# Ledger of designs, part 1: miniprotein binders against Probable plastid-lipid-associated protein 11, chloroplastic (PAP11)

Scores and structures below are computed, not measured.

Target 1, 187 residues: Probable plastid-lipid-associated protein 11, chloroplastic (PAP11), of Arabidopsis thaliana (Mouse-ear cress) (o81304)
Amino acid sequence: CSIFANPAQRAKRKLLELISEEDRGLRTQKDPKKRDEIVNAIESMTVIGRSSITTDDSLSATWRLLWTTEKEQLFIIEKAGLFGTTAGDVLQVIDVNKRILNNVITFPPDGVFFVRSDIDIASPQRVNFRFNSAVLRGKNWELPLPPFGKGWFENVYMDGEIRVAKDIRGDYLIVDRAPYNWTESFV
Positions, changes and structure headers below are counted from each chain's first letter, unless a header gives other numbers.
ipSAE, averaged over its two directions, is called F for ESMFold2-Fast, E for ESMFold2 and O for OpenDDE. V2 adds 0.75 times the mean of E and O to 0.25 times the DockQ between the complexes of E and O.
[cut] stands for letters that were removed.
Atom coordinates printed by the task and the answers are left out, and those that the model quotes come from them; centres of patches stay.

## First folded at step 1 (miniprotein)

Design a1
Amino acid sequence: SPEEIKRLLEEATRLIEEANKLLQEKGVDPEEVKLLAIEAEFLAWLAEFLKEENGISPEEIQKLAERIRQLAQEAERLLKES
ESMFold2 (binder alone), alone request of step 1: mean pLDDT 65; pTM 0.494

Design a2 (from a1 with K34D L35E I38F E39R E41L F42W W45F E48K F49L E53K)
Amino acid sequence: SPEEIKRLLEEATRLIEEANKLLQEKGVDPEEVDELAFRALWLAFLAKLLKEKNGISPEEIQKLAERIRQLAQEAERLLKES
ESMFold2 (binder alone), alone request of step 1: mean pLDDT 62; pTM 0.435

Design a3
Fold by ESMFold2-Fast, scan of step 3:
Structure a3 (fold): chain B 187 residues (1-187), chain A 82 residues (1-82)
Amino acid sequence: as target 1 above (187 residues)
Amino acid sequence: SPEEVKLLAYEAEFLAWLARFLKEENGVDPEEIKRLLEEATRLIEEANKLLQEKGISPEEIQKLAERIRQLAQEAERLLKES
């Protein structure tokens, strides 16, 4: 613990240390005590971020998954590995002004699964979303998938490095700002 | 619940799409592709049982049944092609 760091920096460091070896959340699914520790650390971030605006233009970024409890994303990551392909970066690409949020899972070298969503800013911390389309793409082919679902998430903390969110299902998401911008042409 | 059935349908859907990805990218044993499609079929069957037995709204039932039917047809096509 650094005695010279401010409370927000200490809480953030603790959270990132807790999740650093959790395999994006896959290990945490089997460890309720670890999940409780991480959730408590998220609660500290929630207190620090209380009354802040987390839905402004700084939300527009390529966000990279660090940890989640979201069963759907973890299932995709886990199953790809079992069958000889591996998930690469898992991303949320948000553009507030264009009102889009794209969920992206890469399967190096040539594969990508992505879900397009429309978003609407409901409050200083809440974003409503609706799935628009989904596609699984390989090197020379593309399979469109009919999406379903809508919901909301709240960015309970956000800064120049990370974002912490909780959603309508009670799931948590921790992401950082990727050192690159993802576009459909990037893969 | 409708949400549980949606999750099963989503999982089955992803397995079917992943099986097609692995088939077209080469290097995967046809037996492994069959295993993925069999798992997708199993999940579709579970979802159908939940829709029939647990009672959810007619609108949600119709939407989920159509989704499951589409997944079953895709899984069958992929199995025939394997």
Scores: ipSAE 0.015, ipTM 0.375, lowest interface PAE 6.0, mean pLDDT 78
ESMFold2 (binder alone), alone request of step 1: mean pLDDT 79; pTM 0.738

Design a4 (from a1, 19 letters changed)
Amino acid sequence: SPEEIKRLLEEATRLIEEANKLLQEKGVDPEEVQKLAERARQLAQEAERLAKENGISPEEIDELAFRILWLAFEAKLLLKES
ESMFold2 (binder alone), alone request of step 1: mean pLDDT 62; pTM 0.455

Design b1
Fold by ESMFold2-Fast, scan of step 3:
Structure b1 (fold): chain B 187 residues (1-187), chain A 81 residues (1-81)
Amino acid sequence: as target 1 above (187 residues)
Amino acid sequence: SDPKEIQELADLVRFLLEWAQELIRKNGDPETARKLLEEANRIIQEAEKLARETGDPELIKKALELIYKAFELLEQALRES
């Protein structure tokens, strides 16, 4: 990390360096020592983000997954080979004003797993969510799934580049702002 | 229906069943949801077997029926999660 950066910038760079080779979390699942190092770096970001507002309009974005401990999400990424591909970008598309949060896992060139949620802003850092539906979609087909599950997550740190969150089950999520916007009708 | 298409659909439902199993474990592994997924896994295995064995249109139709039944049980399991 640059020695000229302020402490917040150094902490952020350290976190991003720690996760850069972790295959979005898949490698970390079998390395408890590495997980502990990353969690300690997340705790530093939590201190830096303390008392900040992370649920304002700036939360509205297409967020791209960098690292997570969420087992169900990592399972989907790991199993992308079943669709004859490697998982592409894993996205969380949030629109605070529309009160929606959609999870998107792409299977290039034609596949997507799309999970729709409603959100409510509970506090300056906490978002409540409820899953409304999911669909697994290919080139000329789709399989819809019914409503399931609900919970909350807290954005413990957010800036113009990244967001760091912890959820109701103690899982962590680190994302950056994608250089593009995703829509349900995007092909 | 093309046997290859039926096999691909069976693989896809099996993938969803495995995903749902992880989601259900995260939500405390409710017994009702778990039993529904176990039944769905049994049915999808039978569908895969039928799809692999045959170019017989009647057995392919049977495989497709089983695939849809497994998917229906998956939907029920998610509602119980």
Scores: ipSAE 0.080, ipTM 0.500, lowest interface PAE 5.0, mean pLDDT 81
ESMFold2 (binder alone), alone request of step 1: mean pLDDT 76; pTM 0.701

Design b2 (from b1, 18 letters changed)
Amino acid sequence: SDPKEIEKLAFEVLELLWKALELIRKNGDPETAEKLLEEAYRIILEAFKLAEETGDPELIKKAQELIEKARELLEQAKRES
ESMFold2 (binder alone), alone request of step 1: mean pLDDT 63; pTM 0.459

Design b3 (from b1, 16 letters changed)
Amino acid sequence: SDPKEIQKLADEVRELLEKAQELIRKNGDPETARELLELANWIIQLAEFLARETGDPELIKFAQELIEYARELLELAKRES
ESMFold2 (binder alone), alone request of step 1: mean pLDDT 65; pTM 0.494

Design c1
Amino acid sequence: SPEELKQLAEKIRELAERLNKEGVDPETVKLLAIEIEFLAWLLEFNGISPEQVRKLAEEIKRLADEVAKRGLDPTEIQKLVDEIRKLAQELEKS
ESMFold2 (binder alone), alone request of step 1: mean pLDDT 59; pTM 0.446

Design c2 (from c1 with K30D L31E I34F E35R E37L F38W W41F E44K F45L N46E)
Amino acid sequence: SPEELKQLAEKIRELAERLNKEGVDPETVDELAFRILWLAFLLKLEGISPEQVRKLAEEIKRLADEVAKRGLDPTEIQKLVDEIRKLAQELEKS
ESMFold2 (binder alone), alone request of step 1: mean pLDDT 53; pTM 0.352

Design c3 (from c1, 20 letters changed)
Amino acid sequence: SPEELKQLAEKIRELAERLNKEGVDPKTVEELSKRIEELARELAEKGISPEQVEFLALEIEWLALYVALRGLDPTEIQKLVDEIRKLAQELEKS
ESMFold2 (binder alone), alone request of step 1: mean pLDDT 65; pTM 0.525

Design c4 (from c1, 21 letters changed)
Amino acid sequence: SPEELKQLAEKIRELAERLNKEGVDPKTVEELSKRIEELARELAEKGISPEQVDELALKIYFLAWMVALRGLDPTEIQKLVDEIRKLAQELEKS
ESMFold2 (binder alone), alone request of step 1: mean pLDDT 61; pTM 0.455

Design c5 (from c1, 16 letters changed)
Amino acid sequence: SPEELEQLAFKILELAWRLLKEGVDPETVYELALRIFELAEELAEKGISPEQVRKLAEEIKRLADEVAKRGLDPTEIQKLVDEIRKLAQELEKS
ESMFold2 (binder alone), alone request of step 1: mean pLDDT 63; pTM 0.478

Design c6 (from c1, 14 letters changed)
Amino acid sequence: SPEELKQLAEKIRELAERLNKEGVDPKTVELLSKLIEFLARWLAEKGISPEQVRFLAELIEYLADEVAKRGLDPTEIQKLVDEIRKLAQELEKS
ESMFold2 (binder alone), alone request of step 1: mean pLDDT 60; pTM 0.456

Design c7 (from c1, 20 letters changed)
Amino acid sequence: SPEELDELAWKILFLALYLNLEGVDPKTVEELSKRIEELARELAEKGISPEQVRKLAEEIKRLADEVAKRGLDPTEIQKLVDEIRKLAQELEKS
ESMFold2 (binder alone), alone request of step 1: mean pLDDT 62; pTM 0.482

Design c8 (from c1, 20 letters changed)
Amino acid sequence: SPEELKFLAELIRWLAELLNKEGVDPKTVEELSKRIEELARELAEKGISPEQVRKLAEEIKRLADEVAKRGLDPTEIQLLVDYIRFLAQLLEKS
ESMFold2 (binder alone), alone request of step 1: mean pLDDT 58; pTM 0.403

Design d1
Amino acid sequence: GKVTIEIEVRTDDPEELELIAEFIAWLARFRGIEVRVEIRDGKVTIEVEAEDPEEVKRILEEIKRLAEELGAKVEIRVEVRE
ESMFold2 (binder alone), alone request of step 1: mean pLDDT 69; pTM 0.595

Design d2 (from d1 with L19R E22K F23E W26E L27E F30K K57E R58F E61L R65W E68Y)
Amino acid sequence: GKVTIEIEVRTDDPEELERIAKEIAEEARKRGIEVRVEIRDGKVTIEVEAEDPEEVEFILLEIKWLAYELGAKVEIRVEVRE
ESMFold2 (binder alone), alone request of step 1: mean pLDDT 67; pTM 0.582

Design d3 (from d1 with L19R E22K F23L L27E R58F E62L R65Y)
Fold by ESMFold2-Fast, scan of step 3:
Structure d3 (fold): chain B 187 residues (1-187), chain A 82 residues (1-82)
Amino acid sequence: as target 1 above (187 residues)
Amino acid sequence: GKVTIEIEVRTDDPEELERIAKLIAWEARFRGIEVRVEIRDGKVTIEVEAEDPEEVKFILELIKYLAEELGAKVEIRVEVRE
């Protein structure tokens, strides 16, 4: 690790260390002190990222969940064992030019929970979204679910490795750029 | 012998009723539990027939937890039939 890291690199390293053992946020739900430490680190990233543009073409990526406070995602991840599986990668697949954001929870080897949404770029850091459809797929079955909700999120920091966001409900999301592209095959 | 239980879930949000019903069906399927789920007149009715009472308890706890986590105001009524 570089001893010449600038303040942004140091703040990012501290944030990533704080979340590394938090089980994507599940452990943090039971630890308010740890949540406060992580939120303070996010605030540092917010200061570093202020006035930057985080809604340009570089937002288009397969983003992989590192940590979140969002209750609904954490519930699904936590309860995956009750479904006879374990949650794999949790992804946001964003394509700014197509104006889409898809939320994906994988259940290896065969399962996926998949939510489609439309996005609209509202400002240099704010994205509006609306859910259009949701589906839960297993090996030989598919269960369509009604779409739920709309809102906005702000990417308060983004670089070539990570993105940090805060949403309309006051929830936080920390993701990195996945080493692969996720693709969907619907017919 | 089998234990049969019927659960009614009500909420003010029709979309949440559909989501609760479908997520419960998915959870039961992954656990190998046979359930019937019906949505009618602003409520979800779930019927479970099981040899193991713990399977029924599991479905009840999931319904309560899911409804609470989704922020829906839900009334749960349980009727046990042997």
Scores: ipSAE 0.005, ipTM 0.194, lowest interface PAE 10.5, mean pLDDT 75
ESMFold2 (binder alone), alone request of step 1: mean pLDDT 70; pTM 0.636

Design d4 (from d1 with E18Y L19R E22F F23E W26E R29L F30K K57E E61W K64F E68L)
Amino acid sequence: GKVTIEIEVRTDDPEELYRIAFEIAELALKRGIEVRVEIRDGKVTIEVEAEDPEEVERILWEIFRLALELGAKVEIRVEVRE
ESMFold2 (binder alone), alone request of step 1: mean pLDDT 69; pTM 0.587

Design h3
Fold by ESMFold2-Fast, scan of step 3:
Parts: sequence; C-alpha cells; structure tokens
Structure h3 (fold): chain B 187 residues (1-187), chain A 91 residues (1-91)
Amino acid sequence: as target 1 above (187 residues)
Amino acid sequence: SPDEVRKALELIERAIELLQRTGDPELIKLALRLAEFALKLAELNGDPSVIQWAIELVEYALRLLEEHGDPEAIRKATELLQEAVRLAEES
C-alpha cells in the first residue's frame, strides 16, 4: 500500500498489521498489552467511521473472520484442533434485504456449524439480531439444535475491504469480504 | 454458576477422551463440542434451558457409545452424565 495513503488508509493498514499474526484472536487472549494496542487502533477506526452508514446494502456480503475477542467463538476454534478436526474459515453471512445473518464455522473437509439469525436495522450503525436455529452438519448427517438468544452489534467502520464491529457484550469483531459467496449448499 | 459450567465442560472433555479411546464416529465428537459451546453460551446468558440442551447432546453421545458394547466405557459415561445432571440441577 502507498506511503502517501490518507489518514483513514494508514489507520486501517496499522489495524490489519496488528492483527495479522494473532491467530484470529487466540494469541491475543494471552497478551493484554497487544489487546490494548488493537483496541486503540479500533478506536481510531471508530472515529474515522463515525456518522457513516454501515447498515446499507454494502453490508450484504460473506464476511470472513480476521480477529475477535469473542470467547465463545475462539473456544470452538481452539478446541476443534484437540478433537481431530480444525476450524477452517469462520464466516458471517449477511443479507440486509432478506434481513438475515448466518454465523458459520467450517470444519474441513465436510463439516459446518452454523446459526441462523434474523436481523433488524436499528440505526445507521446498529443491527439487532435474534437466533432462529442452529445446525451441525457433516458429510451425510445433520443435527438440528434449538434456537437461543438475541443481541445487537454496531459496525463502527466499514468499507470495500473490511468491517469492524462492537457487540452488546463489549466484544470486537474484525472481518474482511471473503473472495467467495457462501450459501448453505456451498461446502 | 461459572464454576458449574466449568465443571460441566471438564466432564464433556473427559467424555470426549473416553469416546476417542473407543474408536468413536465423527458425529459423537462434534455433538460433544456443540455441548461445550452450549454450556459456554449458558454461562454468558444465564439460561438453564441451554444447559439442559447441552445435557441432551451428551445423552445422545452416551446412547451411541452404549451401542458399541463396551461395558466399562458405558459405566464411566453414565457416571459423567449423572454428574452433569447434578450440576445443572444446582444451577
């Protein structure tokens, strides 16, 4: 990227560099100082993104996890390795017009855990969600699970490459636009 | 409570180890990991129904283990389930 990039591009580049070796957040859990550096970089992105609309049609995408502080998601990613599988891409698939958001954890080659949610756009940056169903799927089998819970998140920054969000529990999420579109029949 | 959820997760980990030693199908391992996720969500939301859901997943795994005909594994899995139920009743 260019040495003459504007302040927004420089702040984004710094954030992406800080998280690049953090194993989606697993390494950050052992390093409070690194977490503080990343949170400070997120605050810079929040300032840049304030007053922007981050809940418009451009929010519709297959988003791929780059980094998070969310303990539940990191726990699943970490433990998958111990049980003879590994987590692949972790995705958040959003369609604003259909009012859906699906959280997806892939377990290559054939496994997937995903949670279906309805969303409601509450403000230019806030999305409310409600879980509808969850399913664990393998090659020739499927285990449906009851729905649970609701919450909200705010997209504090979004552009053509990345999205940065903070949720109801104060957790952070940094994702990029995946180079593919995920559907329930994709993998 | 957080301690009860932690102990339930430890019991699930022990059940997974037991099932791996018995030549377990992939379905059992994935069901038990979902039970861990459900218990972690229950810790965050304080919802007893999510703990009960996790117990049902462990019960499913234990039923599959029973079909493999290992009496010692069945006995230990049953003890783990009884302890998980006890912890849920105290939440």
Scores: ipSAE 0.005, ipTM 0.219, lowest interface PAE 11.1, mean pLDDT 71
ESMFold2 (binder alone), alone request of step 1: mean pLDDT 70; pTM 0.645

## First folded at step 2 (miniprotein)

Design a5 (from a3 with A12V A19V K23A L79A)
Amino acid sequence: SPEEVKLLAYEVEFLAWLVRFLAEENGVDPEEIKRLLEEATRLIEEANKLLQEKGISPEEIQKLAERIRQLAQEAERLAKES
ESMFold2 (binder alone), alone request of step 2: mean pLDDT 73; pTM 0.651

Design a6 (from a3 with A9L A16L K23L)
Amino acid sequence: SPEEVKLLLYEAEFLLWLARFLLEENGVDPEEIKRLLEEATRLIEEANKLLQEKGISPEEIQKLAERIRQLAQEAERLLKES
ESMFold2 (binder alone), alone request of step 2: mean pLDDT 66; pTM 0.521

Design a7 (from a3 with K23A A65L A72L)
Amino acid sequence: SPEEVKLLAYEAEFLAWLARFLAEENGVDPEEIKRLLEEATRLIEEANKLLQEKGISPEEIQKLLERIRQLLQEAERLLKES
ESMFold2 (binder alone), alone request of step 2: mean pLDDT 64; pTM 0.481

Design a8
Amino acid sequence: SPEEVKLLAYEAEFLAWLARFLAEKGDPEEAKRLLELATRLIEEANKLLQEKGISPEEIQKLAERIRQLAQEAERLLKES
ESMFold2 (binder alone), alone request of step 2: mean pLDDT 76; pTM 0.698

Design b5 (from b1 with Q7A R14L Q21A E38D K49Q K62Q)
Amino acid sequence: SDPKEIAELADLVLFLLEWAAELIRKNGDPETARKLLDEANRIIQEAEQLARETGDPELIKQALELIYKAFELLEQALRES
ESMFold2 (binder alone), alone request of step 2: mean pLDDT 66; pTM 0.508

Design b6 (from b1 with Q7L L12Y R14A Q21L E38T K49S K61T Y68E)
Fold by ESMFold2-Fast, scan of step 3:
Structure b6 (fold): chain B 187 residues (1-187), chain A 81 residues (1-81)
Amino acid sequence: as target 1 above (187 residues)
Amino acid sequence: SDPKEILELADYVAFLLEWALELIRKNGDPETARKLLTEANRIIQEAESLARETGDPELITKALELIEKAFELLEQALRES
């Protein structure tokens, strides 16, 4: 069935297969050969996505983490177990029209760590961001964190199913459109 | 590694430690919680100091090691509770 798919569909299937058992990137940190294979597959997606617009309204979604090289995010995911919790879905919630991007790590059943950011569209593929606030929340409590940083990322490929990005630090992010929408409640 | 990245990790560790200590306080000894908080804060402050003073990869690695030591102390305390 791959024989009848267009080049983008074949490259996408290969990428998703490569990352399927990588525990969102944790296993890849210890396997440079696997990392190189995944990066090469990302480069193929980058070529396919050349000249496409990946910062339009279709970027607005609840994106779910499939794989990343981002050390800070992986560190939090890995260490959650030491404190009697397990990381659930890791999300990036983007609203282009509101110019916001929220990074969310869920800790079922009631825990959430999230970082709020403002975004500006810099080009057809580049988004600038600035962290505004961070919160660790439980069922009946919350702890504010002092977020620090700003940067950019480029969505090198995006379609109706996945998005592939590279950021200012050279880290990669692969996400899919979550089967649900996540919303923050201030109630 | 970016010094700003290490500072962000220190902040994340600090708040995870606060959360873990609240769990220990609810079920355990307040004196133990106070000692753990004091030691964790000392380690985090040292890591932050090293990160602020350095762009040196070796010193950044040292700061990360100190942060991981704070997690090890809390893991041990949780097992003993």
Scores: ipSAE 0.006, ipTM 0.236, lowest interface PAE 10.0, mean pLDDT 76
ESMFold2 (binder alone), alone request of step 2: mean pLDDT 81; pTM 0.775

Design d5 (from d3 with E6Y E8T R36T E47Y E49T R77T)
Amino acid sequence: GKVTIYITVRTDDPEELERIAKLIAWEARFRGIEVTVEIRDGKVTIYVTAEDPEEVKFILELIKYLAEELGAKVEITVEVRE
ESMFold2 (binder alone), alone request of step 2: mean pLDDT 71; pTM 0.627

Design m1
Fold by ESMFold2-Fast, scan of step 3:
Order: sequence, then structure tokens, then C-alpha cells
Structure m1 (fold): chain B 187 residues (1-187), chain A 81 residues (1-81)
Amino acid sequence: as target 1 above (187 residues)
Amino acid sequence: GSDPETEYLLEAKFLAWLAVFLDEAGNYQEALDLYTQAIELLRRALEQETDPSRREQLERKIREYEERARQLRELLSQESK
């Protein structure tokens, strides 16, 4: 019950409620007051997650985007209309042992934007990354793109349901564990 | 769509928009690479285009992106020095 929920569960519930209707962050880009409310809720999660280890094997998962301030990712989601569709699931597929992090944006029924990254674990909460390659794929075609960028992010909070991260540019990312594993059709 | 001309235009449009976004964000090297790829796809679309008005539109966009790519190459050369 909500009355007897511990502080972590209350803070998490508040964060998830705040982001639930934000269209993964697109609506928040036009609403500074809402952005500030969400950032305050993220700061509460940061306090709760302080000194926790968020870069262990439990980080390996198919993570599904709930909300972000990352302009590049939101731009691609917004421009899904160029493909005659709406963006499907937006995923971050991490495998700590293989040292990879792949960003996936699906454009149903057949399209995908796929960015491959190499990662290294810098601390209990920090991951360094470098974009290695990117590709835009359609039904019967594939277009390779140049890699763009490198940086770091810190998983300020992580549990069996969600992960909250902040990156080198001060952008935020909130994801949950997808109920499925995403696999690449081409090896 | 299924025809090659439509596919080239869709790909070119996406790459150009991504290039513009990265350009505005100050990611000039990545923007330059994407502008270059978009230009190549637009040129392929132009080779297959027979409508005079659409050809003029494609030629205009190619010139626009070529000029921006030139500016970025110049800027990046100056910064590296």
C-alpha cells in the first residue's frame, strides 16, 4: 500500500507518474516547469541510489525508453513521420560482459535505426561509451552512417524495474526493463 | 516506398535532417559526414528524376548542402590548425 511504501518506492512512483504522459520527453521539451518537476524527482532518486553499484551484471538487459532530455534521440523519434510511421519501442541493449551498448529505434513494420557503441565501466555508477557505427535499415535495404560521439553516463539509480541515468551533457534518461530481449537480425 | 527513387529520397531526407540537427548542436565533423552521404543519395535521385520542377528542387537542395559542407570543411580545417 502507498501509505506504508518506503521512501524509495514513493520517490519512484512519483517519478513514473510525472513522466507517464510526456511522450518519451517530446512534450517536456516545450514545458520547462514540467522538466524542473521531473529533474527534482530524479534528484530524489539520485539521493536514494547514492553509493549503490549500478554497473554490475544486472545492467545487462534490454532497456526500454520511458523519458529522456537527449535532443538527438528525441529528434529521431520526432522525425519518424519521414518513414510514414510513428516510432515504436526505443531501446538501449546493454551487455556488460561483451562491453557493448546498442541504441535501437524501431519504425514499424520494417524500419530500424541502430547505433552500436563500445563501453567500459569506469566506476560503480559510471559507464564510458564510444559510438562505433550506426545504420538505418528498411525492409530490403541498409544505409551505414558515420559514428557520432563519445562520452559517459552515470546510472544514479537502478533496481529490478527501472534505471535512471545522467550523462556528460547533463541530459537524463529513464528506462525500464523490457519484457522481451531485442535481437539483431543480421550478425 | 518500394521504388528506388522514393527510397533514395527518404534516406537522403533523413540523413539531411540528422545532419542539420548535429550541425546546430555543434557536432561539425559528424554533420559533415552526414551531409556528404545525403548529397550522394540526392544525386542518385536526381539521375532518375524526369520531372523538371522536381529536378530543380533536388538541384537546389544539393547546392544548399554542398555549400554548408564546404563551410564545415573550412571550419574544421581552421580548428585543427
Scores: ipSAE 0.018, ipTM 0.332, lowest interface PAE 5.2, mean pLDDT 82
ESMFold2 (binder alone), alone request of step 2: mean pLDDT 84; pTM 0.802

Design m2 (from m1 with L10F E11R K13L F14W W17F F21L E24R)
Fold by ESMFold2-Fast, scan of step 3:
Formats: C-alpha cells, sequence, structure tokens
Structure m2 (fold): chain B 187 residues (1-187), chain A 81 residues (1-81)
C-alpha cells in the first residue's frame, strides 16, 4: 500500500532513467519520440509537485544541468567540441535572499561562459528573471557581452535532489543539486 | 524561451567566443570566418532591437568585430605572398 501511496519516488526514478544517456538533451533533439516520453514524465512530476512551494530558501543552491530542450544552451554545449574541448558542468547558481541567478558553462581547463541575472519571486513556483550581463572568460582574458533580456520560469517540482522547470517558451530544464558550491573566484 | 532577436544574439555571441579563442591561438582563417558569421547574426539582432542602449551596445560590438575581421583579412593577404 505504501508503495502505491508514494508515486513521487517512482515518477522521479522513471524521469532520471529516461534522461540518463541523453547527453544533456543533445541526443533528444534528434529523437522526437524520446522527447515526448521525457515530456510525459515531466508532466507526471508537475502533477506531483502541484501546489508545492518551489521558490523558498531551498531553491538557493548550485544546480547542475541534467537535461534540457533549450536550443541555445544545447548549441553552445555542442559547439565546444570544435576546439578539442567539451562543456564541463553547466550550472545555475541561485541565491533567493540575494535575488540572483547566474548561469555558468565551464570549458575546462580555464574557460567560463557566465550570465548574470536578477530574480524576483512571483509566486510559490514562478521566478521572474532579467539578464544583467554576460561574459566569456579565459585564463588571462575577459570578453563582456551584451545582456540577453528577460523572462520567467516555473519550478514545477523540487526536492532535496532535483528540480524540474518549464520556461516562458515551454522549454524544460532538469537539474540536480551539485556535490559542490560554485563560487565566482574572479570577483 | 526566446524571441528571434535573442536567438540571433545568443548564436552570434557563441560564434564570437569561438572566433576569439581561435584568434588567440593564431588560427586566423577560421577566426575570420567565425567573426564574419557572428557579425551577420549581430546585424540581424540589431534590426529587431528598439532599445537605444542595447542598440548602442550591439553597434559597438559589430564595429569591434568588423575592425578585427579587417585586420585579419589584411594579415592573411600578406601571408598569401
Amino acid sequence: as target 1 above (187 residues)
Amino acid sequence: GSDPETEYLFRALWLAFLAVLLDRAGNYQEALDLYTQAIELLRRALEQETDPSRREQLERKIREYEERARQLRELLSQESK
């Protein structure tokens, strides 16, 4: 009975299994059937997370990308291979109290693509954001870029291990809590 | 999600990033090709941009990359000799 009364754990396990070998979403771009299966699993998580608060202090974390449908981010990850490098961890560093969300893509050993934004908590599940700056950093150089604009995302499910979000365009994001905290060592 | 201008911007910025990396490595021909592609996408983003501050930033970046592309074309024409 308790097994049937605990659908969250089963749904989460299924979602994580579906995305485990999708190369953060790159493989899924070529497989609409697989994308539909993952989206259906996300919808199950959305039902489970309905009415939960996903914008409280527990949102403050270093989140590591597991899977996304966001074409622009996947394009960046894919193109890293052109230079004999690969994207390392892809992170969202959120601090609710400071009202910041920084997107970080690492390119080992010394490269970082860093997008800074401010956030505003709009509801128990919705976060509004505005990009302030973007920068490309190497070992001894920094190239500032124009900002990207603004939008919102909704954390449709969040627990002590993962967060599942959907954004203004209907793109999806699945992240886990990184085993480390990201600190901007160059500020 | 993003609008068409944001899509052009993000792609342009990534291509510019790669161009700068190749440029620093001395791979001038591929850097030039990527700068040229980035400039085209930045110009498309500029066509859709209505905010004066963002337009100024985009125009400045286009000018910077155009000047570097010009320098690379000149340098590469010298190497052909």
Scores: ipSAE 0.020, ipTM 0.403, lowest interface PAE 5.2, mean pLDDT 82
ESMFold2 (binder alone), alone request of step 2: mean pLDDT 83; pTM 0.778

Design m3 (from m1, 15 letters changed)
Fold by ESMFold2-Fast, scan of step 3:
Structure m3 (fold): chain B 187 residues (1-187), chain A 81 residues (1-81)
Amino acid sequence: as target 1 above (187 residues)
Amino acid sequence: GSDPETQYLEDAIELARQAVELDRAGNYQEALDLYTQAIELLRRALEQETDPSRREQLELKILEYEFRAWLLRFLLSQESK
């Protein structure tokens, strides 16, 4: 019923419905019209989140990927199956007080790609990041990799359920708060 | 011995050993090239293998190297600007 939903609730519901069957973004890569609809919904969330603070302590969480346009992450997810592995949860673990952001791609049962980053809060919505290290780990092996690059992202909307971000490359990220915590000791 | 499977397996092991060393040194492109060659030779060995336990061991090793090669391809794409 429309009388029970505020504008933020309606916009959020529409966004989540649009992405619900998009296979984290893989199906959207083949459907420009669907991409445009999702981007328009993100723009609505951006307007709603305007002037809000999205870089406070509530940003500290284990965030789980729902949808993205990041071609590199989607490539990893897509190609895992071809090589006899499957991508599990794709996570972004943020701790504002420790100034860390770790990107995690799981490959059940034993595989993980783990990237460690430092963060600096640049504004109420902007986070700067710099990669410190990356590790590729399987059951009986690990491969430490040199750190790569730096960038920024803006959390254009955040609440108790989801976060919507846009990054330096113009890519979008939609995540929810995972029902579990990820720690380095898991990796 | 004298069978093709043994030669493919021995060559694959040596290429994989070199690939791992280059990988750990950060020489990703050369490591990727050697992983790719090792995988092909392991698949040739698998074609000649009839023992179920040895087939499983070869399949797991191929999977391990394919996973590494795939991730190296991703990382190399990240290095380009």
Scores: ipSAE 0.015, ipTM 0.170, lowest interface PAE 7.2, mean pLDDT 81
ESMFold2 (binder alone), alone request of step 2: mean pLDDT 83; pTM 0.784

Design m4 (from m1, 15 letters changed)
Fold by ESMFold2-Fast, scan of step 3:
Structure m4 (fold): chain B 187 residues (1-187), chain A 81 residues (1-81)
Amino acid sequence: as target 1 above (187 residues)
Amino acid sequence: GSDPETQYLEDAIELARQAVELDRAGNYQEALDLYTQAIELLRRALEQETDPSRRFQLLWKIFLYELRARQLRELLSQESK
C-alpha cells in the first residue's frame, strides 16, 4: 500500500484512530466534541461508500463492536463493570442467505445474552430487521419476553475489515470482522 | 412481609406481563407506560441485589425492556431522529 493511500484508506485510518480509546463509545458519551469529530469521520466514510453495495454476501460475518452511540448497549457494557465483571465481545452476527441477524453480548467466562432478528435486504445499503426472540444463558426468571418491533439500518461503508452503519434512530455503529465465528453453541 | 427486592421483582413481573399483553394487542402507549414502570422496579431490585449472578440477570432483563420501550417510543412520537 502506498504512502499516497487512496481517500478511503486515509478516511478509514482516521476513523479507527478517533475511536481507538473511546471504550466502545462510553467515553464519547461524556465528550460531545469528540462525538462530533467521530460523526464527521463517519460522514466522510459515507461519501466514500456512496453507490457501493454493502448488503451482498460479504455482509455475512461475525461483526465485533468497535464503537457505537446506542445507549442501551453502552448501558449494559458500563453496568457490567460496576458488578465486578466485564462485558466481553459485543457482536452482530449476520447471515444474508439465511436472512438472520443476532445481536450478542458476551460476559466471560460463561455468560451470553443475545437477541435474534430476521432481516430483509431493502436496497444496496439498507437492511430491514424484525426482532424475533431473546436468549439468556444461565438461570432464568420467568419474565415475559416482549414482542420486539421492526427497524432498519444502512451500511454506509463496508470493506474486508470494517463496516460502518447508521440506523433508523440516527445511531451509529462501527464494527470489524471478528477473528472467530460465533454460533448458538455458546448458549 | 417480603424483603424489598422480592417485592420489586414480583411487582415488575406483573407489570411486565401486562405490558407484553397490551403490546401484543397493539395498545402501544399503555404498553410503553407499563414497560417504563417495570423497568423502574427492576432497577430498584438491582440496587438491593448483592448476588453477582442475579445482578446480571436483572441487567439483561432491564436491557430487553428498555430496547422494546425505545422501539415503542419511536413508533409513537418520532421525537428522536
Scores: ipSAE 0.143, ipTM 0.570, lowest interface PAE 3.8, mean pLDDT 82
ESMFold2 (binder alone), alone request of step 2: mean pLDDT 82; pTM 0.761

